# Designs tried in a protein design chat: miniprotein binders against Uncharacterized protein C1840.07c. Part 7

Target 1, 306 residues: Uncharacterized protein C1840.07c, of Schizosaccharomyces pombe (o74480)
Amino acid sequence: YFNVNQLFDHEFIKVFPNFKGNVEAKIKYPTVVYAIGDIHGDFPNALDVLSAAGVVSPVFPHEWTAGNATLVQTGDVVDRGPDTRKLFRWFNDLHKQAEKHGGRVVRLLGNHEFMNAKGDWRYVHPGDKASYPEPSEENRIIDWGHSGEIGNLLLSEYNVTYKDNTTGSHFMHAGLSPEWAYREETVNELGKELLSHFMSREKIPEYLEDFWAIEGPMWYRGLAQLSEEEACEVALNVTKTLNVNRLVMGHTPQFHGIVSRCEGRILLIDTGLCSAYAGERAVLRISQNDTDSIVEAVYRGKIVKL

## First folded at step 2 (miniprotein)

Design h3c (from C4 with R24W E27M E28A K30D R31V R71I E74L E75Y R77E K78F)
Fold by ESMFold2-Fast, scan of step 2:
Structure h3c (fold): chain B 306 residues (1-306), chain A 94 residues (1-94)
Amino acid sequence: as target 1 above (306 residues)
Amino acid sequence: SKTVTIEVRIRSDDPEKLREALEWIVMAADVLAEELGIEVTVRVEVEGDTIRIEITIRADSEEKLDEALKIFLLYIEFLAEQLGAEVRITVERE
């Protein structure tokens, strides 16, 4: 979307070097939040749908074109596909570009980021390993550790959850049970603590065992898999506790496109876009103005209201 | 000095058309300011599918003011045809 802040930055000066007048702008266009789920090492498929949604340029080097919008990536960038390093660097660069326009790229930890940090590489694509110079496995261990490019990035810039106050949307990788919803900042702190222990190959404290367990924030599938009635009961509880209108999550694949449950309180955005899963390529778009909220799934060639 | 204010309202379902219209209008203001030696101030407000642009032109003569106004109006009419967007224009003189 158009960002009037561009009128006052270096790009504006480059386009209008001889401008002799004064420009004063007031922004009142709707707040836009985009979200993309599990990518699993598939740069071409992520690029395809993000460019279709107008978030990035289809022309190399595929720069940010979403102005002051927010893009949320809900984790699981790694595994299954080969483009892991390229994707982490691309999203980091997109965030730096977005900040220049008053936007941002929020990046969340998925369970596969934790698995790679702890040395569980059973799902790593050969092309991911081959992206490192020889000795490739040793260099990958360093890169996913405290001193590595990826390890440092995950510890410093990635969180477990993100709350967008402008749209009233809470983003997570897998799901949050009512037990975990009461601890928004604590959830992020616990997640980073767990990640650090995994990188160090240390025994985790007992309290972090529940965090990593099947009902914990990195694995919980209840909002996606419970019956509509039961999932809605959980969603109403969690949205009230977090003071949001909706919960947005990946992790549990929906191969036919983005799914809405509980009258829009649950948005399932992991569509299995990686070629290994062959699901639909989709981006969630939430638009909020003073009176109305519009929630849509963006596919190449069509937009579906949710 | 002489002053005229032009208010342009452009509505489109396509945000790229709104961005393009704004860029073209700002460029037109720059060209007129330089070529005619006049002062042009542009105020912009964007709200949803609508962009409001207020252009204030200050000149040392009524003749220069009339020339600038004529050129701006011709350019905006051209833009309206090219963009296929809904355009409304109002003019105030002082």
Scores: ipSAE 0.006, ipTM 0.389, lowest interface PAE 9.7, mean pLDDT 83

Design h4a (from C4 with E20Y R24L E27F K30E R31W E67L R71E E74F E75L R77E K78A)
Fold by ESMFold2-Fast, scan of step 2:
Structure h4a (fold): chain B 306 residues (1-306), chain A 94 residues (1-94)
Amino acid sequence: as target 1 above (306 residues)
Amino acid sequence: SKTVTIEVRIRSDDPEKLRYALELIVFEAEWLAEELGIEVTVRVEVEGDTIRIEITIRADSEEKLDLALKEFLFLIEALAEQLGAEVRITVERE
């Protein structure tokens, strides 16, 4: 992120003490929001595209370089690939770095985070398990529990949805039906309650059953999979209910790059960047000034307007 | 009096180049105002890696107005070439 605040300081006045004209300076910064979808344990591929987008340094230790921008990761950091622990620590460190510059790293819960919390490990990479000291499986159970590094991080800092008011963008892992959009104010609390119950290996209360169901916030594929007409009907309803311009989601892979539907109201950013899926590596970039919004897909060596 | 407004947009990933361009444009404005006895107003807006400079020239003489405009356009063209920056210019006369 290029910050030109330093152009207008006390030294500017000293350089032009004899200027007799009128100089009015107004500094406007575009609000920039980056988003990256499902990573699935693939640190090298996440690093490749985030560095291509200018979000992080390509040089170790891969620090935050996006200034006061926001980065949103829409969940599903875990499973398929081996780098789960490294990725959770890296994003946590990036958030701390971003805060020092007025930026932030928003991290969302995906269905695979819930699956791992509840002990459904059918997609866990052997390298992820091997990242824990012996006894590795027992230590992984502890780490994904209430007092573990990952478990505590997910409960304290991760949400199900994020709304960026400046750009009018709503971020989620999978999607929201009209029913769940109407109840959006409950989604983060219900998600945290469900996550806690899964970590405790308790049966879930009846009021959480609809949240975890196939049409619920962690699984809904309607915006990505319904026909263009039907998806657009849903998107128009949901964007109106949430008072946003666009809905950004992962979960449903788009192997050839970021997909825009319904005149930009639906942005599908799960491009299957994990090497297990061999999809395109992409980061969404939304730039907003006071009048205009530019929505782009950033690839290594190429930027595509959406 | 007659007026001419010059809008200059300069884009660069180097903030030093943007500052240098602004400094030279403000210096030129002060110089021409003093030398030609005309009124020059400079408005600046900065947005990311882009600077927008609005130069409004007021003069009682069309000859002085034309001279001032010519000098600014020459400076801006020289800056575009020197800095290797993306430059857009718009001119409006009253």
Scores: ipSAE 0.000, ipTM 0.387, lowest interface PAE 11.2, mean pLDDT 86

Design h4b (from C4 with E23Y R24A E27W K30D R31E E67F R71Y E74L R77E K78L)
Fold by ESMFold2-Fast, scan of step 2:
Structure h4b (fold): chain B 306 residues (1-306), chain A 94 residues (1-94)
Amino acid sequence: as target 1 above (306 residues)
Amino acid sequence: SKTVTIEVRIRSDDPEKLREALYAIVWEADELAEELGIEVTVRVEVEGDTIRIEITIRADSEEKLDFALKYFLLEIELLAEQLGAEVRITVERE
């Protein structure tokens, strides 16, 4: 799979690093947003589908090849699989590379990032723990704390939600109820406050209890699990409140591939790609011009219009 | 003070062939700009399986302009043959 919209991508710059001529490019559909859901510590499977989608090179060291595109990872990088540290470093490096080309890698907090910050490690893979020098558990506590590599990265660069204005797409880990959509501008601030309290092993303030609750932004499954009719009522309310065309979320596994609900207003992208879940490996691709959006699921060797 | 515009439309079901053609044209633009001391601007528009490449050459003499035009046309003809792509060319002198 090769997207001609990537004409002036990383490879172009590598071939013509000192080009002094005048090149003016007008790519008719220049805005492309990719999204990948829950990875759960599975680097080989994430690499497989991101390279199939043309986001990263299949050749080591697996660098950014998506030019000025945006990649959104919707949280839950940690748990189940062993490659947590490798994945966080890789996405951080991909973001630095993407910025040099006018692109970006947006990384969101999932409930499992919060669980690890607060010390709930019941889902941590032995290989994740073994990635730390002895004493491995103590070193992992430090790494997930305020001054650790992962802890600092989550506090400084990760958000709970992301809105892409060009495509009219709102990205989240789990889902937003109408109540939380109405308070969307507070969601990122409240999420970072909660994350900091968890890292400090502090009792959370009462006003953060609803945020972390089952109907809160880190856990809400209504858009994924309610009947089509009820989910559409919620989606219509939420999309109007957020002024977007679609809601994109992980968290609720769809083992047979990316699922579209409510005429494209709900996109469920957690396909259980990690080996522990054995789901399909998929990347969402949204291409936008001034009038139209093309929404597709990218699998290795297959692209499906949603 | 002399200009010529070459419009090239290339259609292929293989995006890599389109990219290869664009790379070759940009390479020639860079070479001619440096060698002849002329101004060459390449504008590209992508739509599906087709790219439109507009090459604007500005030179201080008719001789340099004519040389650059002939060179680009030869290169595009060779690229069309090598890639097996459908190519259309139009030229406008101002």
Scores: ipSAE 0.013, ipTM 0.412, lowest interface PAE 8.5, mean pLDDT 85

Design j10 (from J1 with R5E R6F E9W E10L K13E K14L E17Y)
Fold by ESMFold2-Fast, scan of step 2:
Structure j10 (fold): chain B 306 residues (1-306), chain A 80 residues (1-80)
Amino acid sequence: as target 1 above (306 residues)
Amino acid sequence: DPEVEFIAWLAVELLAYETGKELRLVEILEARVEEYDDGTRYELRVRVRDEDGREYEVEVEVFVDPETGEIRVLSVKEVE
């Protein structure tokens, strides 16, 4: 599993020379970042793998157990499954718990969050609608608006991208083209502006049209779908522009587990964990010390080095 | 628990260093974790495998200060 021999090297020998018990060592714990991709309204499957990874308790009420670690959820909590409201409340509560331990829960916007804010509900599960008191559709419109619980959370707490400086990892829902990586500093601002316009049912300004387009940050599939050669060209450009070691994204399902491309520069973490997709349940784990990183896929009952 | 696995791994590495043998952590058989106001005490029983494929049990006692990352290995012993 966790290979820490490289963390100790000469220092291990220095600290434990002639060990015969009763020694003390000052060891810096690695920074740990967990990431979970597209959940699509499936609380039981999200809980199953997050508890297997040690992020949350398997025992009700399923509280934070990851200490000072960071968990990143890369968007698409809504649609397909019924547990949307429960999941948004749960992640918000987990973030509050994590902060008390020096950790955090980073939550990103996926294209399905924007679609629901816009009123494009073609993928909404009947159980999601039924979670609202009658008139259920009207109450759901309110909840996804500026004054609603979900709408307010998305506008105040959620971003489009997140950069973890310690691990050198950039997290996104879909992917960033070289063009959008160059504009990365504007992405969160433009995304929140677009979300607000969608919630208001307003016609979007022309400058936001490219953001929502198929090559934009919410839809771009190039890193996941281009040939290995082409995807690596894009990844090298984007990682250089963003000054990171790796790009982590959901959006494009990988039904057989987490996929690493371009020597670890691309990590595809949407494993179709929702029962509707019948994919694998997986959590990404990145462990970083001052000089080295270990990247792993955590499944129930096994851990795979990427 | 990733921390319990790390502590178990560290204990096995220390035993390997002391004995001069190749040892692999096979399984954590028992983990007792007791939290104090200044840290956490781990009392572990683990199964290890040596270079000959022989498996045996090791008992380890470790104290950890999570704030500083300080780890104190209090005892390690082979169980017959």
Scores: ipSAE 0.005, ipTM 0.337, lowest interface PAE 10.1, mean pLDDT 84

Design j2 (from J1 with R5E R6E E34L Y36W R41F P66Y)
Fold by ESMFold2-Fast, scan of step 2:
Structure j2 (fold): chain B 306 residues (1-306), chain A 80 residues (1-80)
Amino acid sequence: as target 1 above (306 residues)
Amino acid sequence: DPEVEEIAEEAVKKLAEETGKELRLVEILEARVLEWDDGTFYELRVRVRDEDGREYEVEVEVFVDYETGEIRVLSVKEVE
């Protein structure tokens, strides 16, 4: 049992003299959403920036410290780096911890999760394979299937898109064209169907071909790669269709940090934080109250307003 | 690396065409090459020379589509 009167208890304040300041700051912005992009098997770099942002403890076992906040991970946990199994377990445990505090950890599917489910392992790190007991490849096939730990997590806990209504923010791995934005309500269902077919190593039905195509929801790079003018035209259309203020996505690396386009309507959060890409380590933070929002990129030792 | 030099030359050529300036590649200062699922991403820092003989640095991001071979210059930033 916890209530407001306990926050200003004389005995409590005496023990935690800085607690009052932290509570007052939190009350000013009661809703906080953090987002982290592509991790690609790099636990140390993900931990570094999430702890810098105050989302997790820097002390083992690196538990949730963000209270009732939401953390969104926009997919591509797997490939390039070795820590895939550790990362999926860690995020699952963080979600369970966050729920106890009224928070949540939203985990989204990236194209690399689909590739690994399909058996396209050309980007799998040797350390990822070595994390499985021998026979390592056979055990990895099982783990990424319907009966496996990772396979079960992806099918039961992961979606393609997430919309945070309080901040008016839409999150996904890659991006939506105007055509797919119009069909956004179907995206999670189609994504789960595709993932299941890939795990079964089945030929995909014809109606799923466009979903997986280069201009489809798992691959679309237009919001990140089109000229500023053209990207803004797409973003204005998509934000209007989805009834949101901003679109948050990974997938297309921005090595110098989080990029804001189209007056904040596009936030590109894949900073290539894994060692393989050697980009900046960054977390997006959106702080919201009834009247305004603050959008920031959090780096180790530096916070930049977007 | 011959491939990196070819991509840098094409990027400078495309920049010259888009800006209407006469630009020549002088030197590749830094190059990062990353394989994405649908192509190759190049992050380059190059020195260029204009029609007045002035040399300056630009940061260029280039994407090469593996299916089509299309070379797209994604961003250009003059380093001041």
Scores: ipSAE 0.000, ipTM 0.323, lowest interface PAE 13.8, mean pLDDT 86

Design j3
Fold by ESMFold2-Fast, scan of step 2:
Structure j3 (fold): chain B 306 residues (1-306), chain A 84 residues (1-84)
Amino acid sequence: as target 1 above (306 residues)
Amino acid sequence: DPEVERIAEEAVKKLAEETGKELRLVEILEARVEEYFEYDGELTRYELRVRVRDEDGREYEVEVEVFVDPWTGEIRVLSVKEVE
């Protein structure tokens, strides 16, 4: 048992330098939400920035240190890098740990999770395949199926979108068009149906084609790519429809760090942190109380107010 | 390949700007290209080995890894390594 003064012990802060910041934030802002974008199989880089943000311990086995905070991972854990199995297990363990402290780890489906479920493996790292015992390809097919460790986890615990009511933040992998924002209540169900069909190696039903299309929830880039004027028109429409203050998404890399558009209504958090992309390593932090919010990008050794 | 030539010219120009050196592309010795699915093949990573000439007329080889930013067309230099 520790009180606040015990948590500011000098020896503890040397090992967990961001722990004091997390505790202070909780006192002034009782709700804290962290978000991390596309990881693409890069455990060392995900660990680097999550520990810099005080979400996890820098010391093995890298356990949850964010108390009752929420962490949102916005999909695309798989492909490009080798650490896929390790990352899925780690986030699952972090969720179990967070729940014991009144926190949570929300994990979202990215387009690469769907691609791997359907057998499109052109971006799978050799080290990912080698993580399975021989016959490695067959064992990976099983693991990404309905009864596999990863497949079961994706179907039972992962969603397409997540809304945090306290901060008024809507999290998604890619983006939501005005059309899909209007139908947001169907998005998680349709996504799970699509994922199940992909795992079964079935042709998708016609009613799921628009969901998987380029303008669908797994691929939409309009909020990230349209001109500032056009993106802001979309964001104002979508935030009004979803009744939120901001939209948070990965999928479209921002190599120089987290980008804010439309006066904070759009937060682009895929910074290409995987070594294959060599972008900045960043975590979004939203701190909320009854009267205001602080939105920040956390880098190792630097915090930037957005 | 005209696109590889264009990217090599732009990469050398970017290197000159970042290093403060006057550099000119002499020859493209090797080029490897990877297209990223997330951009419908538009996000492209180039691994180039080029011969450059500096302001003193010295020629040397450089291995350079670059991304082409699909939103701006900007070339982002990921790594630079001088070869013998």
Scores: ipSAE 0.005, ipTM 0.324, lowest interface PAE 10.7, mean pLDDT 86

Design j5 (from J1 with R32E E43Y R45L R47E E57F E59V E61W R72E K77E)
Fold by ESMFold2-Fast, scan of step 2:
Structure j5 (fold): chain B 306 residues (1-306), chain A 80 residues (1-80)
Amino acid sequence: as target 1 above (306 residues)
Amino acid sequence: DPEVRRIAEEAVKKLAEETGKELRLVEILEAEVEEYDDGTRYYLLVEVRDEDGREYFVVVWVFVDPETGEIEVLSVEEVE
């Protein structure tokens, strides 16, 4: 998490006199990026694994403890579970806290955020609706609109994709086809336009139809579901187009933990951590120095190299 | 530092309880401390010995509650 040559604090050396300088297993990675996939309204399970990974405090009010690290949440905070409002507020507060330490919390739009903005509420938990004062459905419509707490937050601070230049990692909710990777510069802008139209309950302009389609950035499952050979062809094309080492995505559940494909070019981090899915609780951790990266899945009580 | 050693010893003890293994702290190789509003976080690179006599390196992230002084192991990683 830090390199000895980057340590400038004499008080640190004075406090930690048992430090030995040349050990093969020494931590030498100054950049750390954490990522968590689909949460689906499950605050206790998200808290459990984020605290196990050392990203947040296990003690209320569960504040940021990851210093200058980056945390990426790859969308689908809403639906299936009841804790939607609590989770959006918590991640917003974590970002403000992280900034004070030179860190950041990146939050991405998932297809379920778009569905809720659009008024497609077939997956909304009764406890989510009950979190609003009566009239609860009307107040939820307002909250997910342009002037609402959640609606305004999604429009002002959430993006569709995020690229971490230091690790060479590109984060997305579902996946990017070669066609959409080529158009990556437009993805965040088109996503924000679509989200705004959905909030307004307006008919989608024709130029946004392919963005929301099954092969579009919010739905594409090719990297997760194609055969290893075919997924690798796509991943090699997409990583070259985006100039990155790896693609990190949620959306397609992996119930037995984080999955690596195509020699680490594809990382599938939706582990179905919500209790409704009965999957695994996991956080991705990427640790980077000038020459190497370590990519790991962090579970409660164990860490697995990917 | 006596405090860092106390934290490391308690963390290894809690890790032993969590994993069901007998673990003993051999050495603290690297440590960093960060203070937050709700407590103190320690990042430790330690050498441990298990009941089979195997020695290996572990990265441990530890949280210390400011009210109770209670230690919680937030995360652990075996480094080989």
Scores: ipSAE 0.000, ipTM 0.156, lowest interface PAE 17.0, mean pLDDT 83

Design j6 (from J1 with R32F R45W R47I R49E E57L E59Y E61I F63E K77T)
Fold by ESMFold2-Fast, scan of step 2:
Structure j6 (fold): chain B 306 residues (1-306), chain A 80 residues (1-80)
Amino acid sequence: as target 1 above (306 residues)
Amino acid sequence: DPEVRRIAEEAVKKLAEETGKELRLVEILEAFVEEYDDGTRYELWVIVEDEDGREYLVYVIVEVDPETGEIRVLSVTEVE
């Protein structure tokens, strides 16, 4: 580590009203994709690692600094921590900034977004609830509904999965079984339909029951929890069906850092970065050219090749 | 950008001096520039190589004085 100062320590730098831009230099790897897993309401920890990875400025107002790169957030922004509303607004603003530079911020639905939409609030932090004016619970129900700020954002901007064709990477919150990989083209449509039904507090149609079930796209832990042999068999099937090189997922915490399984076909990026879990703070980075890719875990003060 | 390349070359030179290693800039993968009222900050992802041709991926933050062009390396992270 070449340490003359820390990445997060910029006390002697001052900001003037106009930011004069991101400059893209000559790139050996023209495509860069960053991914961050489960945040669970922890803005300081998300900011800490995204700024360490060069995705956002460590200086207020924490603007996008990743040029034409893609950032993927794999769901579970809500619950455990207090900063839910701040985080949803921040990622939405980062996406608008990224688009001006040819980049994007892809945001995925996690099971905790669905739980909050349907009124299952057993994991809501008191600080999240306190972010709403009185009557707090009624205003939170409205915000997570069809016409609310968060509800409308989830329905209009969020998907269940994202496929990056350039890197051959498929991003998901939890995992896809072989059966759901085969039905991948329906996953985003079915997920948005389920989310809408949950917001309406109506009984879900029978055809959506399998989607929300334990083996469904929002809950599947097989790629993270099966033995190496069994997980690799599933990953080989799923990557072939989806025509990708790797599967990237959160949902199943890996407290010691990002985990690679099955020769890089499985990347587990939920490191439990929120203070409630006290896991390692990490961002996945995939750098791609026509012939090669570099896959790395970015931590504060070090980068590890996966 | 020629200025980004100049700043990267100077940063690599300073890192070589501070570590006692012979380092050469191979490639700039990504660069971000922010202008402040008393300086310009560069955040760079670079590939450097040592005397034996071993390549390192390095993330470096650099501050530049706008009047003097003096460069200060603020922080670096290398691949392990």
Scores: ipSAE 0.000, ipTM 0.125, lowest interface PAE 18.2, mean pLDDT 82

Design j7 (from J1 with R32Y E43L R45V R47Y E59F E61L R72E K77W)
Fold by ESMFold2-Fast, scan of step 2:
Structure j7 (fold): chain B 306 residues (1-306), chain A 80 residues (1-80)
Amino acid sequence: as target 1 above (306 residues)
Amino acid sequence: DPEVRRIAEEAVKKLAEETGKELRLVEILEAYVEEYDDGTRYLLVVYVRDEDGREYEVFVLVFVDPETGEIEVLSVWEVE
């Protein structure tokens, strides 16, 4: 028998970065949840930080290396950057790979997914459009519709929110107000109804207007932008209603890295990792055992406890 | 080593339960052991046979609880 340190030789680590870190996390904390915020069409930057966190291989074809862990992507894969189609396919493939190992890749709808479904393309990168064969705009309309690759994927596999029961963590794109936290059991259903109506290019029913409004689940910035005191009041209300320990959200960029508010009850994970924003590249890692959690921001070359 | 054999057999059993396949340990090709304060880790390279008679190599990373001897399969990779 040989010492396992031989497996962490340079060539092995090159293929499986953070394999040793993943093993250590699982031993002391058998449940590990990773989360990545707004990507905005930037595959190289998403790959850089996910491979640094040990979620995926840095070697093509960049396969799942996180075993039975959960990865949550909190929406806004599209817009600003060119790699939208590549990213949606990659995350779909990662989910299939993760399931074979008892893990999962949870993918959430962001407001930009809804905007693209409804034909509001003011933020679409020219490279995204160019990824379609001519006639490119017509083919993009089809792809984001009910029968298209992206449209069908969003309707069948994406949700608005996700609750991880083991860690007591609730994941969302933007934020949930106390009103929408109270109605959380309806949020995923209403979101899918709205998405379908937007894909049909039809006027939305009046009962969906509040869902899409500025204080609705796709746009709410209160947890990220209210004063610490006010945000904490909201977070205490929302975490109590949802029966969770923490709320994890993207949507409101934090260019200097992942931000924790209200003693860890609010985790802001949209770090503006897209090169258009030039923010820090970060992945959230939550490690859980029967009694305790460790919450960390993972950057290439450093890990910061939150 | 009886302990390595026990761990390999339990790991293959857990892999069979998790995948829904009937798997049998054929041979332990390599075993790497690293001891930590919280327990022992084994990276096993094992040759297995499934219910269809297919034989193939798998890497299995296993944690062994030092007090109970219970094993947890941390990661599994099928090798070509």
Scores: ipSAE 0.000, ipTM 0.171, lowest interface PAE 12.6, mean pLDDT 84

